# VHH binders against Flagellar brake protein YcgR (ycgR), part 75

Target 1, 263 residues: Flagellar brake protein YcgR (ycgR), of Thauera aminoaromatica (c4kar8)
Amino acid sequence: MAELSTPSPASPAPLDGGRGDELEKFTLRGARQILQLLQDLITHRGLITAHTGGGHSFMTAVLKVDEERGRVVLDPSPDPQANRRALAAPRLTCVTQLDGIRIQFPLVGLGEGQDKGRPALFAPLPAEMLRLQRREFYRLQVPLAHELSCLLKAEDLARKPVEVSARVIDIGAGGVAVVVPTGAAEFVIGGTLPACRLALPDGEPIELDLEVRNLNRQTQRNGTEQLRVGLRFAALPRAADTRIQRYIFKTERALNAKARGGL

## First folded at step 18 (VHH)

Design MC11 (from LA92 with E102T)
Fold by ESMFold2, look of step 19:
Order: C-alpha cells, then sequence, then structure tokens
Structure MC11 (fold): chain B 263 residues (1-263), chain A 119 residues (1-119)
C-alpha cells in the first residue's frame, strides 16, 4: 500500500525578489515563444541552475524538447542525491542566462526515465518563462582571475560584529551575488548591511549599503558548503555606479574579444 | 518533524491592533532566522518581516514598516508579529517560516492564520 506524503508549503519569497505584477511584461506564455526560447538554450548549450528547495540546487541543461509529448528532457545530475531531491520537489525553479539576460522558469511534474538508454529527467513544458530584458537584471559573470571581493559587515551567530570577505560571483547595475563560507555570518533576507566595501580591480574599494535579497546554500564538488548571497544596492552613489558600470563594460569587451577568438 | 503553528488572527477594524504567534517545534528554534509572510486573495505571496536567530536584527517590508513589530521568545520557541494601525490592505493569510538558505525559498509553512481588516 503506497504512503501518501504531506505536501510542503510553498515559500513566500520570490526567486529574484521582484514583484509578480512587475515581472508580467517579461513573462512568456505563448507556446511558440516558449519552444523557441528552450531551443535557444539547447543551441547555446546553456547551463541551468535548478533549485529544488531545502537549500539545494544542481546544474543541468535542456537536452531536447519533445514537442509531440509536450515535454522537456533534462540532463540528470551525477549526484544521485540531487536527482532524488529534484524528483521529490513540488517544483523545480530553473535559472540561467542567455546572452547575459536572465532566464527563469518553473518545471512541475518532474519524472525520471531513460532516453535512448541513458538516464534522463523529464517534465512537461513550462507554462511560462521569464526573459528579464532589463538593464537592472543583467548580470556579468565575474571571471575568477579578477578575484573581485566584497567586505561584508555582518553579525555572527552570537550577535557579535564580524567582517566577512566574500567573493563576488556576478555583478550588475542593481547588485552583486557573493559566496561566503557557511556559518561565517548570519544573514536575514530583507536586512541591510551598511558600509560594506566592494573591491574592483582599479582604485580604492567602494563603500556600499547592501540589502540581502536571497540566500542559497551550495555544496561544491569537493563536498564543502558555501552560502550564495544575493545582494541589492540599497543606495548607490553616482560615482560608485559609474565605476561599477565601467568595470562591467570593460570586462564585457574583454570577454567578447576572447569569444571572437581574439587575444 | 518540523512544525510551525500560527495563531492570533481574526477580524479587526481598520486602525486596530492584533498580535500573531507562531509556535515552533521539531528543530532548534534559537538557531534560525524566522520570517512572516502573507498572501492576500488573488495575489502572490509577500515577504513581511524577518528576525535574526538571537533577535538582534529585524527587517520589514516597506508597506508595514513602523506599524508591525517582529519579535521572538527563544525560551518559549515562539515567534510574534505585533500589528498596529491595521489597514484593509493588510487582509491576508499570514504564515511564519524558518530560514533554509534556499535561493528564493523559505521552508516549513504552517496552516497560516487569517487576518481580516474591515473598514
Amino acid sequence: as target 1 above (263 residues)
Amino acid sequence: DVQLVESGGGLVQAGGSLRLSCAASGFTFSSYAMYWGRQAPGKGREWVSGISSGGGSTAYASSVKGRFTISRDNAKNTLYLQMNNLKPEDTALYYCAKQDYTWGYFSYWGQGTQVTVSS
């Protein structure tokens, strides 16, 4: 006799911290638009972060679209625990980029199976996809060689002030994402971290007030745990904004030159 | 098993006050940041307020700042939301949540407690 599971309540926090009606104009709901965007992800071999809830995610990709059956085929994780979490989750929140534009979509009804003798994950086509074509949502993936860091002024679990040097993973006009060791500090979503310092390659660190928007625990391939912290610029002085925009522009030009087979 | 049980909701006139409680069990309550969220009819879920594990840091949505106060009693494993100067726009089902470090997600909602604010 099969055991019925108690459904988990949905989380109230939006994935990117945006408001639902504000995002509606970026929401694709047409079947043709969705199929084309999924095909673009396949063509560009886009890597997708799939969030399963419970503080976990895994990397995947759309392998193909089965239009006849109305489903997408996803690459399973090499980690069996990640696959089990994905199959148990009521929904999978997929986040990726295409040409620097954030793409976000839910998958529900995930199942496992075989595709031509290889393990695969299957889900019905998403009913909607977000394509966030606004400057504020563009995020440059920071090259590791740049070693961008942000000094966060936070509190540890004992309510004592602590400064945490966090590596910057991505940066955009509206904020940064950083990683810190798990347990280095306590972060409250919605909380403000005053007088943080963002170190860009040129010049002195920029003093910024940052707002915590999202927290995501990541398990690295070597088994260590880090916390990915999404931070919004709470108030950004014009001079600081100019320096950030220049860093983004200069780095994009350098990356585009490398992609073209340049220097 | 983690359990969160919200209570203290009800019908209240605009300008009135109400105090919500969230009884927590099945985890070390004092080790986690806690949150209140709400969902009004026909709307998506909205973050309302958060509080650090020790109670030293709080955060509020702009729509409730200055009117709502989040607090916790770690000895009683209980989270509170004091709601003052209530408005009809505050009508919603209110949930508490435990921080789980999910990108865009909190974990473990109870059944919620209904707050209805009449004009």
Scores: ipSAE 0.253, ipTM 0.733, lowest interface PAE 4.3, mean pLDDT 81
Fold by OpenDDE, look of step 19:
Structure MC11 (fold): chain B 263 residues (1-263), chain A 119 residues (1-119)
Amino acid sequence: as target 1 above (263 residues)
Amino acid sequence: DVQLVESGGGLVQAGGSLRLSCAASGFTFSSYAMYWGRQAPGKGREWVSGISSGGGSTAYASSVKGRFTISRDNAKNTLYLQMNNLKPEDTALYYCAKQDYTWGYFSYWGQGTQVTVSS
């Protein structure tokens, strides 16, 4: 049982500001892109969990891409019952990981046959593949010695305003990632948190609007679950931007100095 | 296994209304934020709306804000999208999606329901 290494919590989504294109950013639809990704899965012998519905799944792999016939060849389950379920399913949801990136794609129209004399499952090429990438933007990991906090203005389950003090775990030019206790507030990707307050060490908190871009549940070593919230700066005044940049620069310099044995 | 089944789509005239439903199964529905997306012909899939696990927070794309309302019934494991004042540009295949808290985004979606808005 290859322990699917729990992928490191994904960094916040790209901070490129556009509401509405989030799915598109992570979805491959180009035939060449899809083919390439499938080939990569073959090359890396990526194990795939194929979900057949009803709480059932089986492990498979892409064995071959048949471009001429426009189909993908999958390794059948050693369990005949799993294969029957797969063939009966209107759709397979395939989930895998490549280079720490989660890949998900649907297969429709599954059939069984033989490939080079071996039993195989066949499906038309997926029309789309979801590829969840890590954040492309640089984020400074906030040292514990230089604690940052962000007061989040959010809503609870009853849509009542709540203020949540969140620890900032990373910061970049475009946003912050924070951790909050599970259940502290309600969050949704694309949601706006107005008039939040980012506390920097060099002065008064910065008031700013934040947009939720990413949500991760993390279990701490002590067994406590926390919510990591990736937040984009929705409207950042120039002065605030300058302060944030200064903080990042100063902190990086300090970290580098320490790493060199100077502190 | 996560299953999402969208329904409620159809043909409607501009200015009309539709209510989409998404029946969820295979997971604790009340523990997950849910989303609507759509894909217009020849275009990529776009995010439309989101709702937190408890329904206390909602979000909308600018293109649908003020016209669409996302809601959920956790007791029925159902996500809804009320669409009012529909426009031809709203013509698309509409998908519901489940939050993935491991990877941080939405990862599961259904087959979709077709919405066609005529001029």
Scores: ipSAE 0.831, ipTM 0.941, lowest interface PAE 0.5, mean pLDDT 87

Design MC5 (from LA92 with S107E)
Fold by ESMFold2, fold request of step 20:
Structure MC5 (fold): chain B 263 residues (1-263), chain A 119 residues (1-119)
Amino acid sequence: as target 1 above (263 residues)
Amino acid sequence: DVQLVESGGGLVQAGGSLRLSCAASGFTFSSYAMYWGRQAPGKGREWVSGISSGGGSTAYASSVKGRFTISRDNAKNTLYLQMNNLKPEDTALYYCAKQDYEWGYFEYWGQGTQVTVSS
């Protein structure tokens, strides 16, 4: 059992479709490109997490591509409920990873049938496939010792400016996630926070315009409630991007060195 | 159980105005950010506007900014969308949505209310 365990997940949860324009440049729509990528998944026997909605998913694989009928053939789940959910779902969101590249694609119109006498699931070829390099989906969990913070320029209940110093809990190429006390300011998905200041350890704070993408409630160990705010960089100058990527790579190297050294 | 009921749609001429309402029940309305979305014929659903739980922060899609105004009345558990200077491209089913703080995005699009803008 333990000898079969892998150290990290290969197929994280689907990326939120509400990030449309930042993901569009990584989206393949050409039929030949899509066929090539599906064939690569078949060749490498990539395991796929198929999400059916309502928090449900099952493991599958692409068994083959039927080019003449324009269909993909999927391995059914051994769980009959998972197969029924998949067949009832208006969309399957398939997530996998190939050689460190994250791949995500929708399948619509799923049906059941037989492939060489064995049960199989069938769907039309996807109209699009998302393909991301590590830097394009990676989120560094910020070590507590770094005390990274972001000064948010937000609004209160009366629409008056308030400044909230928020702890940064993760950071990636496209944004940060922060935590604030519940009620510290008013937040809404799609809201913009101009002229916020991200404090990295090296140099002066970076002035950034941020956009709210996600809002989650968290209860701390002592029972107090806080809000996790997912923030996108609205426009990220190349110099700011370089500083952020440098921080991420340096911090990851330091964490990896500690893991190897046993200290 | 959670219930959102949209109303106020109809047929209007280009340049006209409509006010949409969303009556909410089954949850503490004042504790949730709320949203409007729409779905035009043959297109996917798109976000239109959002308002924070207390009303202190609002957001709009670029296509409607300056023409639409989102508001809420927490005492009446009601969300509103004032739509001015309507254009034919605003023709859609309009939906109300509630923030889901476990998932982190918004959900529970009701049955919608039809807005049709004639040229």
Scores: ipSAE 0.741, ipTM 0.930, lowest interface PAE 0.9, mean pLDDT 84
Fold by ESMFold2, look of step 18:
Structure MC5 (fold): chain B 263 residues (1-263), chain A 119 residues (1-119)
Amino acid sequence: as target 1 above (263 residues)
Amino acid sequence: DVQLVESGGGLVQAGGSLRLSCAASGFTFSSYAMYWGRQAPGKGREWVSGISSGGGSTAYASSVKGRFTISRDNAKNTLYLQMNNLKPEDTALYYCAKQDYEWGYFEYWGQGTQVTVSS
């Protein structure tokens, strides 16, 4: 094979596993979808990290979208050097979050100008935007009083089996998120945990296989380190699905009643 | 600055073996789970394998399980991928990736190393 020009990512991109264009599922290319997402960023006044390359970035925001001219207006940095780097860069990689969902998009052809007499940065609308919403289902935040737990069958540093009783912090039809002390076990995205046990308030624990989908570190205000492990259900039996959905519905209804009754 | 430098690729006949390396710098390597991904021409990037920060847990895509072995040497800040029984469909640019614990995903930082498997 002849050597092919291979892209080097200027900014990080997640993998979802499998073969082919897995990120295409999350990539918006339609002009109306892009305009709506940019408008959502404006409405929420989200801060955007704009990466200029070479490890440099600056904070910005989308101030407006000029549909007529096909361009986006950005807030300039108060640091003049950051603005000079942005204007010299062949592209900006913009990264932000909207409702907990990662948003990423490139801007090319950045220019400087004024908007309503104030300094601003301008660029053509992006040709694509990445919106990484992987959750297909609602996730209930589990009340602490319920003390839901999941017994994880994981591995230690020596690749030996270890059982970790993990507190469940959210639950949905497709999976759970749990927290464990940092170092309690070894976790990796794509790893499978066979024969774990999810304890619900009703009935016997549900035995299920789990797959690690995300890993977050969190430092509590008291300085305690914990690991949030996002887990996907593998091959969830119908009866287990029904029990989980029933738990979610009952708990949501109870939480709504408490909020209403307290008003 | 985070840096990942992949090496060890090359041209090999089907059935052959290669060992890829990923030299890491700019972060505490032993504190991060690490991954290999690949990109065939005209395709998106695909997860291949992952290894936990201490090396206690590994994971593989079904297409490579039993043929590829991920490992790490935390003293040398180096990630490895031993690739055995290579097939033409393994032809791709291979990248290593670093766990991102703030967003919960993993990230590519390097240029990749080309693996070409001829029939």
Scores: ipSAE 0.711, ipTM 0.926, lowest interface PAE 0.9, mean pLDDT 84
Fold by OpenDDE, fold request of step 20:
Structure MC5 (fold): chain B 263 residues (1-263), chain A 119 residues (1-119)
Amino acid sequence: as target 1 above (263 residues)
Amino acid sequence: DVQLVESGGGLVQAGGSLRLSCAASGFTFSSYAMYWGRQAPGKGREWVSGISSGGGSTAYASSVKGRFTISRDNAKNTLYLQMNNLKPEDTALYYCAKQDYEWGYFEYWGQGTQVTVSS
């Protein structure tokens, strides 16, 4: 009876060989940015998968950032063996999501101790954090040929209602990223855009409420500056969700077929 | 260098009001969305409010909506937070934050101003 060696859980596939240069754009190295992101993880009680190597991982959370000591405090695993592996590992790879954005960061120099009388893990602040803003891992890049658009209902500088037709550059189950001309409207993170209209190729526009989650200034190849707005679906009817999912699925299938030489 | 200096914090009784200010320097203030965050003892930092670069759009956390008002004076490079009907739960260190349009989020730069609301 040959013991079917259960295949060792595949090491997380190396982050796809996208040009090292593109990943650098999403890497935070600024001390303030790192601190802010860690604080956001605390605020949102973000669960973190900490990889210790060898296919092992445990669930943790950032409990505290100690700026004075330059360290992060993590929740230990309830599994003592996981904690031992973590402490023995030369490096932890921490992976989490915040608002659907994948965050990855290394921790080195892990130690154990107590925080306020409770067991805790300690590590120096990460030197870098990867924040994949472009929900590239979770969002479909919209083909230019689809001409996907979203009519945004926003306000101008005078707080006058304005409608802005924005090109959708990516879409996922949780939201869209759009591009608007600089100065077309006023945006702020946490702001709600009510009664927007997402135009899909398969029918009438979907009316939905959107929440602004991120704002990026981008310079186009032609030198024109644009604003990329990351938007979360604030209230999505089930029927709309189904349509969006269908669109994503169909588009992904078509793209994959093309990539395989089938089109 | 970017500088944000928070002021206006203090001790106030429940139901009272405070107005926080954030003096900005080292960047074109009028070109950036600005934010307030706060950190209560033993808690993580939380977003409180945001205002667009021109002031045409504002946002508030549910916990402060209807009580707090964010505003800005671009001519004075100053961000404000009017806090009314303060509650003990509003006790925190309040921070001013600047939009980072490269990163896509906002970052805190100042040392904060302490707001303490007594029962």
Scores: ipSAE 0.866, ipTM 0.968, lowest interface PAE 0.5, mean pLDDT 88
Fold by OpenDDE, fold request of step 20:
Structure MC5 (fold): chain B 263 residues (1-263), chain A 119 residues (1-119)
Amino acid sequence: as target 1 above (263 residues)
Amino acid sequence: DVQLVESGGGLVQAGGSLRLSCAASGFTFSSYAMYWGRQAPGKGREWVSGISSGGGSTAYASSVKGRFTISRDNAKNTLYLQMNNLKPEDTALYYCAKQDYEWGYFEYWGQGTQVTVSS
């Protein structure tokens, strides 16, 4: 009976790895942004995997942010050995997910103490937090040649229904990112866009409800401003999910084949 | 410098109403989506409501939908939150937030205004 050694989850690569320029776009360094993200983690009771090095980790959560003292309060492990490792580690690498987005942040200077009479771990606020928009769901960058579009049913300034044909720039199991002309419609985070139509190459458009999750203004090289809208699938029928996954898989395979010089 | 100043909080009985205001300065208010969030004691900050830059689109958390109304006056650089049928669970520090179109999310700038709902 060969004990299938469950491959030890690979220690998250240090944030310092060579893809420096792309990671910078996803790195939060603003104090307010960091505080907000930590507060969001508290709100969502997000479980955090804290890596202590040497292949060891424990589950924790952010319990509190102490802005006055500039520290974060973590839930200690029920395992005293894990806590000892954490305290001995020069750096704690925290990994979590919020709304399908991987969040990674380092904590240094970990200490133990009590918060309101309960055992707690304390660390200074992280200097940076990596928010990898890479939803656990691999977001495929849509090739320009595929010309994927999504018909958005939105509202204008007068709250009149408008239909906006938006180019899909990336797609994943959890949603799409689209670009729209500035002023084409009114968008707000948390807003719902009902009965939208996602056009895939393999058949009829998929009708689905979308939720606005992020809004980015982008300036094109030609100086034209566009709005990138990150959209979550609010309710995706199983059949639609299958089609989307198939498209992603097929496209990824084709891209990989091309990258290997096979096409 | 961006400034958001929340006001209008206070003590109110359950079933009562409050209107919060957020005075904005230091940026072109009419060009930004705006939001409300709140933080209850011992809890994290949660999103409450959002309004698009022109006011044409609004969104609400499920917990406040049908009771709260977000609005804005772009001429006055002011965001509002009308809160009706208040409940004890609405007790929180309420914050105004500005869309950050570079980050893609919204950022809280103000000190908040305390809303306390007594049973």
Scores: ipSAE 0.852, ipTM 0.970, lowest interface PAE 0.5, mean pLDDT 89

Design MC5 (from LA92 with S107E)
Fold by OpenDDE, look of step 18:
Structure MC5 (fold): chain B 263 residues (1-263), chain A 119 residues (1-119)
Amino acid sequence: as target 1 above (263 residues)
Amino acid sequence: DVQLVESGGGLVQAGGSLRLSCAASGFTFSSYAMYWGRQAPGKGREWVSGISSGGGSTAYASSVKGRFTISRDNAKNTLYLQMNNLKPEDTALYYCAKQDYEWGYFEYWGQGTQVTVSS
């Protein structure tokens, strides 16, 4: 009777819609880097979602890094059952965010004990940590007063062509982020939006192809949900690139001048 | 709890075809874009294809464009990948992934299904 080893639910691995090789660029394996990142989590009191498998998770935090013993100390769950699941799990998948950057790391060999007389969970230091730093293409936050827009050519649920006027919230040399009403169109990472029109203040709209690179649902202050779409310029004519760069530089200069009290 | 279960993999000769399935549960399937990825031995995971929540928009990696077709049945909570004209370089563990709208990426939850293409 071959014990069908119930395939341990593979820990969710976030992948950027990018090339698989990109994930490696975001993986920290250096001991110093790992320690620093864990210390940063401690300093910022970052809440961590710890996944124990089977769809179960609990909230925790890194309390301490014990470099001498090569272990990390975690805050136990107030739920004893969650702690039992954590201890029984062959692997804990920890997910958190620091400064808008998603961080994920595995912990194996979890144990329970006390740290300074308080219940704690212990694990060896992670061998790797994933830090999904959004390619900081320097993106200029577009002032609301500029009212930059991008006309997106997309499809609706019925595959009917639709045009969606989207507000541009940030712009860089490599692309734009826009916001659209939820349900305005169908989007998928890796999808191409052909013959879109980017409106800059300095002249006629730029026609260009856009590739969807990111999709985020955001709730506005008024409670309305919107979709933030990260878009890459798929093919940008040199003239268009120059215009975009000029806009960015001009806007940055103006913002800096204002910040210095000059405007 | 999010569950994704891939199936339909196997051994096939070059030029052959396979159809992969991914059974989804634990979330509102019809509200999420879905993706296929793969991992070849000794390589990182790579994106293969994506489909919007309603199925109105699809995307493909350049390496599979024209050969693979992604589709979904929202009533059955199932994602599909029709793979035609398979090549040895398509040999990989294939995963289905769910869109993460909080972080803007996609998440793999399943164990994958092995596809092996012999020369």
Scores: ipSAE 0.781, ipTM 0.938, lowest interface PAE 0.6, mean pLDDT 88
Fold by ESMFold2, fold request of step 20:
Structure MC5 (fold): chain B 263 residues (1-263), chain A 119 residues (1-119)
Amino acid sequence: as target 1 above (263 residues)
Amino acid sequence: DVQLVESGGGLVQAGGSLRLSCAASGFTFSSYAMYWGRQAPGKGREWVSGISSGGGSTAYASSVKGRFTISRDNAKNTLYLQMNNLKPEDTALYYCAKQDYEWGYFEYWGQGTQVTVSS
């Protein structure tokens, strides 16, 4: 009968350490804010990593916002298999950086179509966008030519100490992100890596204790699977903080000079 | 579909021990870091412990270090939490969680198992 009901048992709530309330103040839900941020991505030709689940992702860009139809138009992958995975996925998680600020947004209901006769992907406008504009979330993308590395003091599958020289892919006031080959070491959120060494171009390496804060799967163009490890600096001395900030400033200045001068 | 089923909770006196289990299905268990969390009545959520995909690295909240031991059996797709020297403050609904490599954090999928520690 239609009136027969048993009260649903209370569902447990996610832990706050995952995706939780701490990100709410950086979450944009206003239609005007979302449209402006998408337009900024178009104007700056921001490259977006679209995650399709199962550790797969592809590179894309927002080509346009179709305000009249309430949808966003994305650049399809040159890899047809990536497009097939994207169209089969229930949700894309799009991640990018604009002016050093991390931006993330979900797209649901992805479809394939055409834009001015060219293949394109499209989805309804996202209901929310994350814009992490705070000091500890700002991350400089490290140029490959700098060859920044961090020597990690970690553990392998056999619980034995292992040193991993990991490439630093971004750096900010609160930490670094590194990439390691799958299986190079064992990582878990909350784990600590004592006495790691961050090598900056100037001076001696900085000895730091690091804490694992996030773990992302990353698949490179050649199919190689890597683990992106987000690491927080513990108890960062002022001198070390100053050296890191100076590296970030110097690198930003050099990159800006290249962009303006065509260097 | 991902499923995590917690079990092994119960009523125990302070100083006692319990062993929690989390049966996993719907994903390749050995490829994922796994976690325990808990929620006490009237309190916020609390991360308790984590273990890497191969079991080579573990981490614990300061409130449980030395008393709790996380472990996994990848052949049985099962996560464990051995809880010793239990205190009334450990009373909570305990959940296991699976690493989400897309976002980079972990998520809960089960309904949890109740642990009640009487004084």
Scores: ipSAE 0.660, ipTM 0.911, lowest interface PAE 1.2, mean pLDDT 82

